# VH-VL binders against Active breakpoint cluster region-related protein (ABR), part 5

Target 1, 199 residues: Active breakpoint cluster region-related protein (ABR), of Bos taurus (Bovine) (a6qns3r647to845)
Amino acid sequence: VKISVVTKRERSKVPYIVRQCVEEVEKRGIEEVGIYRISGVATDIQALKAVFDANNKDILLMLSDMDINAIAGTLKLYFRELPEPLLTDRLYPAFMEGIALSDPAAKENCMMHLLRSLPDPNLITFLFLLEHLKRVAEKEPVNKMSLHNLATVFGPTLLRPSEVESKAHLTSAADIWSHDVMAQVQVLLYYLQHPPISF

## First folded at step 4 (VH-VL; framework fv_ramucirumab)

Design s7 (from rc6 with heavy chain Y102F)
Fold by ESMFold2-Fast, scan of step 4:
Structure s7 (fold): chain C 199 residues (1-199), chain A 124 residues (1-124), chain B 107 residues (1-107)
Amino acid sequence: as target 1 above (199 residues)
Amino acid sequence: EVQLVQSGGGLVKPGGSLRLSCAASGFTFSDYYMNWVRQAPGKGLEWVSYISYSGSYTYYADSVKGRFTISRDNAKNSLYLQMNSLRAEDTAVYYCAREDYFGSGSYYDAFDIWGQGTMVTVSS
Amino acid sequence: DIQMTQSPSSVSASIGDRVTITCRASQSISSYLNWYQQKPGKAPKLLIYAASSLQSGVPSRFSGSGSGTYFTLTISSLQAEDFAVYFCQQSYSTPYTFGGGTKVDIK
């Protein structure tokens, strides 16, 4: 379901599944070695996602009881399965062009303009996620997850070419993977390193 | 230098209309959700409405739904509240407030900058 | 709607006293709770966000604690300038709701 529909239904700015998974990870998982990199049990992830989809009142009990890697995996799966990527398929080509710019000033102007072009629910959810990932990376000495590691995990889930776009430009899966995934990682890494608000 | 300056209040009869304005300066207005909060004389705070970055998404308290409209003009750095079908119970000081999301390094929503308030009196 | 119940409604305390104000939510709001101070004739001022994070420029004698449904604001050593009404507010879900306020009178 579209993120704007979810937030309107829930009377929230950021989807509950995103808010609650992030809060649980920060409470119990911020010092977990390999958080977001280590896989949770697939059946646990599917079970938790189903409970969120059903708007089950017992969600808080499940969150406190479940393996933290399954909660982290649920957040990743949610973004991956959105009908449209968080950073949108419409803006995908512009993000790819912007990140490739060699002039630092032109790159900054382009990348900041692209954020302001996002639908408001997408923008606020993305800003929410950026702050969370920065907090996780601050514990790198314990959890072993750098900003680059987190960008590698989340980049491809937040930013992916439409099926039509990827088929039009590249014919091999290896070529698609090498060209697009590196750029997707760099886009997320850019925003993690350069806050959207400068004052 | 970050501030919100309000105008547009006054005395109006029941069933009348008023438009409140809130002018922002010292920050990038389009980067913030904006809110209206009111306070009846001698009473507590009541949240009225919010508006998203572009103005595409708005939410209202049940007490004002269908009567009040929040809007913004990002080119003019201004927030508005159009109040129609006013009732005696709408009498209050109305505050505009900026909702800080990550300016403090936090993803929690809080009202960090407030306007000075505008008195709206609805009486016959 | 999420109801915020604040207690006490008023308290009189001496300079140097420890003052504690309580806020209860009708359902879990995690840490999406803010505290505001309002002086007579003035707009509210943000003191605490995210239940326990002190806003820049706010004296360290103010602190917040709690999560879920039970929250407290503590003033460790009351000063003359702390005469004000204090409000809690949840930002977890719309409509955003405020507590009824606590008036702190300094003797």
Scores: ipSAE 0.347, ipTM 0.768, lowest interface PAE 4.5, mean pLDDT 87

Design s8 (from rc6 with heavy chain Y101F)
Fold by ESMFold2-Fast, scan of step 4:
Structure s8 (fold): chain C 199 residues (1-199), chain A 124 residues (1-124), chain B 107 residues (1-107)
Amino acid sequence: as target 1 above (199 residues)
Amino acid sequence: EVQLVQSGGGLVKPGGSLRLSCAASGFTFSDYYMNWVRQAPGKGLEWVSYISYSGSYTYYADSVKGRFTISRDNAKNSLYLQMNSLRAEDTAVYYCAREDFYGSGSYYDAFDIWGQGTMVTVSS
Amino acid sequence: DIQMTQSPSSVSASIGDRVTITCRASQSISSYLNWYQQKPGKAPKLLIYAASSLQSGVPSRFSGSGSGTYFTLTISSLQAEDFAVYFCQQSYSTPYTFGGGTKVDIK
C-alpha cells in the first residue's frame, strides 16, 4: 500500500513498520556484525510483516524476541515491496541525471531540489531512514557496515526504474554494478555523505 | 537566531473569523513540519493542527476540523491559521511550533522552537 | 486518541530536592514521549525528547526515562529557576496529546 495511505490510516508521519523496525535495530542490533547485509530467515520476516499488516496489539512483544536480522530484513523487504519505490518512479530519471552532474554546485542544487519534490510522506520517511543509517555507520568499527555498504544494501530498494519490474540475474560480480545499480548506490550515498540540513 | 514571531490575535464575537500568522527566521522554513498548539486560560496544552513541508498534507484535532485551516507560504517563511465559526471554547493563547524531525532522527517529532503566543478571545 | 495521564498535578519542593514526575499513556507509544517546561506568561520549552534524550542547553539535572506506557521526568537537585509547570507529550500518533501538567511550587 502507498506510503501516504499507510501513514494516514495509522495517523503517523512515518509507517509503524519503519519506526518499530528501526527502533529495535538501534536498541539491540546496532553492534551486530553485518547488520542489513546478513539475511534473516524468510519465514520470520513474512510472519513479522503479517503482524504489522494485522495491526496486532502483541507487536511490541514479538519484536523484542525476534532475531535482529529478521527485523532488519523486514525493513528491507517493506521498502522493496512498496508499489512505488520510496524515491518514486516519477523522479527516477532526474535522480540519475542529477547524480551524473560534474559541477559540484549544480549537483547539490539538483539533488536538494529533487528531495523537496518528493511527496511529504516519502520525504519524511526517507529522512528518518537516513538518520538511522548514519547511526548504524557510526558503529562501523564494531558492526563493519560503512556508509557505502549501507548505500549498496538500500540504494536499489529505494530507487528503481518503473520499466523494470525486477533486475535480471547478472553473470559476474562486475555485472552487478552494470545498468543503473551503481548510480542508485551513488544517489543514496550522496545524501548519507551530504546530509540535507541536519546540524 | 532561530525564532518564530506571531501576530493576528484579538477579540472576536462567536461565529466570527480570525487569521493568525507566524513568521519564521534563522532557519530553512520549508525543512520543517509546523504545528499549532493552544492553551485555554489556566488550562493545559491542546494540539490543534500540523502541516507538512510543502503544505500538501495537514491534520486537525477533532475539535477544530472543518472550522480551522492551517496553511504556509514557504517563499515568505510564514505559517497561518485561519479560524472560522469561532466558539467561546476556542478562547486560548495560540502557539506556533516547529517540529524537529527533519534530518535529526533523534527528536521523535518534538517541538523544539515555539512562538511567543497570540491571545484569541471569543466573547460577545 | 491516546490519553496522557500525568501525576502528581502539583508538588511542593525545596531547593536541592529530587523531584519526580510521572506520565502514563493509554496505549504503548514506544519512546515517542517529550517533556516541556512552561513558566508563567511564557511559551513551553523543550527539555527531553525521545523519552530520555536531553535537549541541547538543558541542565544535566534533568533526566527522562521509560518506554511503552510509563515515563518519568526527574530533576535531581531542584534549583530556583525550575519552579514551573511541566508537561509530557506523545508524538507517536496524531492527534498529538499532552498530559495535564505538573506544577512544581516552592514549599
Scores: ipSAE 0.524, ipTM 0.807, lowest interface PAE 2.4, mean pLDDT 87

Design s9 (from rc6 with heavy chain Y107F)
Fold by ESMFold2-Fast, scan of step 4:
Structure s9 (fold): chain C 199 residues (1-199), chain A 124 residues (1-124), chain B 107 residues (1-107)
Amino acid sequence: as target 1 above (199 residues)
Amino acid sequence: EVQLVQSGGGLVKPGGSLRLSCAASGFTFSDYYMNWVRQAPGKGLEWVSYISYSGSYTYYADSVKGRFTISRDNAKNSLYLQMNSLRAEDTAVYYCAREDYYGSGSFYDAFDIWGQGTMVTVSS
Amino acid sequence: DIQMTQSPSSVSASIGDRVTITCRASQSISSYLNWYQQKPGKAPKLLIYAASSLQSGVPSRFSGSGSGTYFTLTISSLQAEDFAVYFCQQSYSTPYTFGGGTKVDIK
């Protein structure tokens, strides 16, 4: 289900599953070594996602009792399983072109314009996630997760090419995937290092 | 100086219409969700509506759904509230307010900047 | 809709007194609670956001605490300029809802 449909149904700006998982990670997991990198138990992740999908009031009790890596894994799975990636299929080619720009000023203008071209529910959810990831990275001395590590984990989760995308310049499947993954990581890393909203 | 300056209030009869304006200055208007909040004379605060960055997404309190329309013009740094089918119960001071998501690096949605308020009186 | 119940509705206190205002949510709102001050004839002013974070420029005598359903605003040493009505507000779910307000009279 699209993020816009979920937020309208829940009467929220950011999906509850995103907000609740983030809150729990910040409460119990911000100093967890390898948070978001270490896998949670698959059955726990699936059970938790099912409870969110059912809008069950028992969710708060379930969250407090679960392994923090399962909660972190639930957030990653939610973004991965969205019918359209958070940063959208439509804007994917533009993100790839923008991140490849060599002129810093042109790159900044392009990257900031692309964020403002997102549907508002996607943009606000992404900004919420960026602030969370920055807080996680502030604890890098303890949790061992840098901004680059977090971009590596989430980049490919939030960005993917549409099925009609042509990769004629890269001849091997391995080369094509490696090139795209690196660019996806760089896009997320760019926004983590350059906040899109001025105070 | 970060400011919201309001206009467009007045006296209208029940069933009438009125359009409120809120002009923003001193900040990047398009970077903020905007809200309308009202306060009946001598009463408390009641949230009315919000509008997203682009204006594509809006939400309304049940008391005003189908009668009020929130809109924005980012090129003019302006927020609007079109009020139709006004009732005596809509009599209030109407405030526009900016929603700040980043006060501490957290998204807790506080109203950090408010307009001065515009009085709307619905009376026969 | 989430109901916000605020108490007391009014309080009279002397300069230097500690004043405590309570806000209860009808369901858990985590830390999505803000406190506002409103002086006669003026727009509300943000004091506290995220239940406990002090807004820039607000005196340190103001503090907020709580999470879930029970929240408190404290003024540690009441000053003459603190005469006002105080409102809590949840931003957890739409519609956003405000408490009924607490009038603080300095007497």
Scores: ipSAE 0.563, ipTM 0.829, lowest interface PAE 2.1, mean pLDDT 87

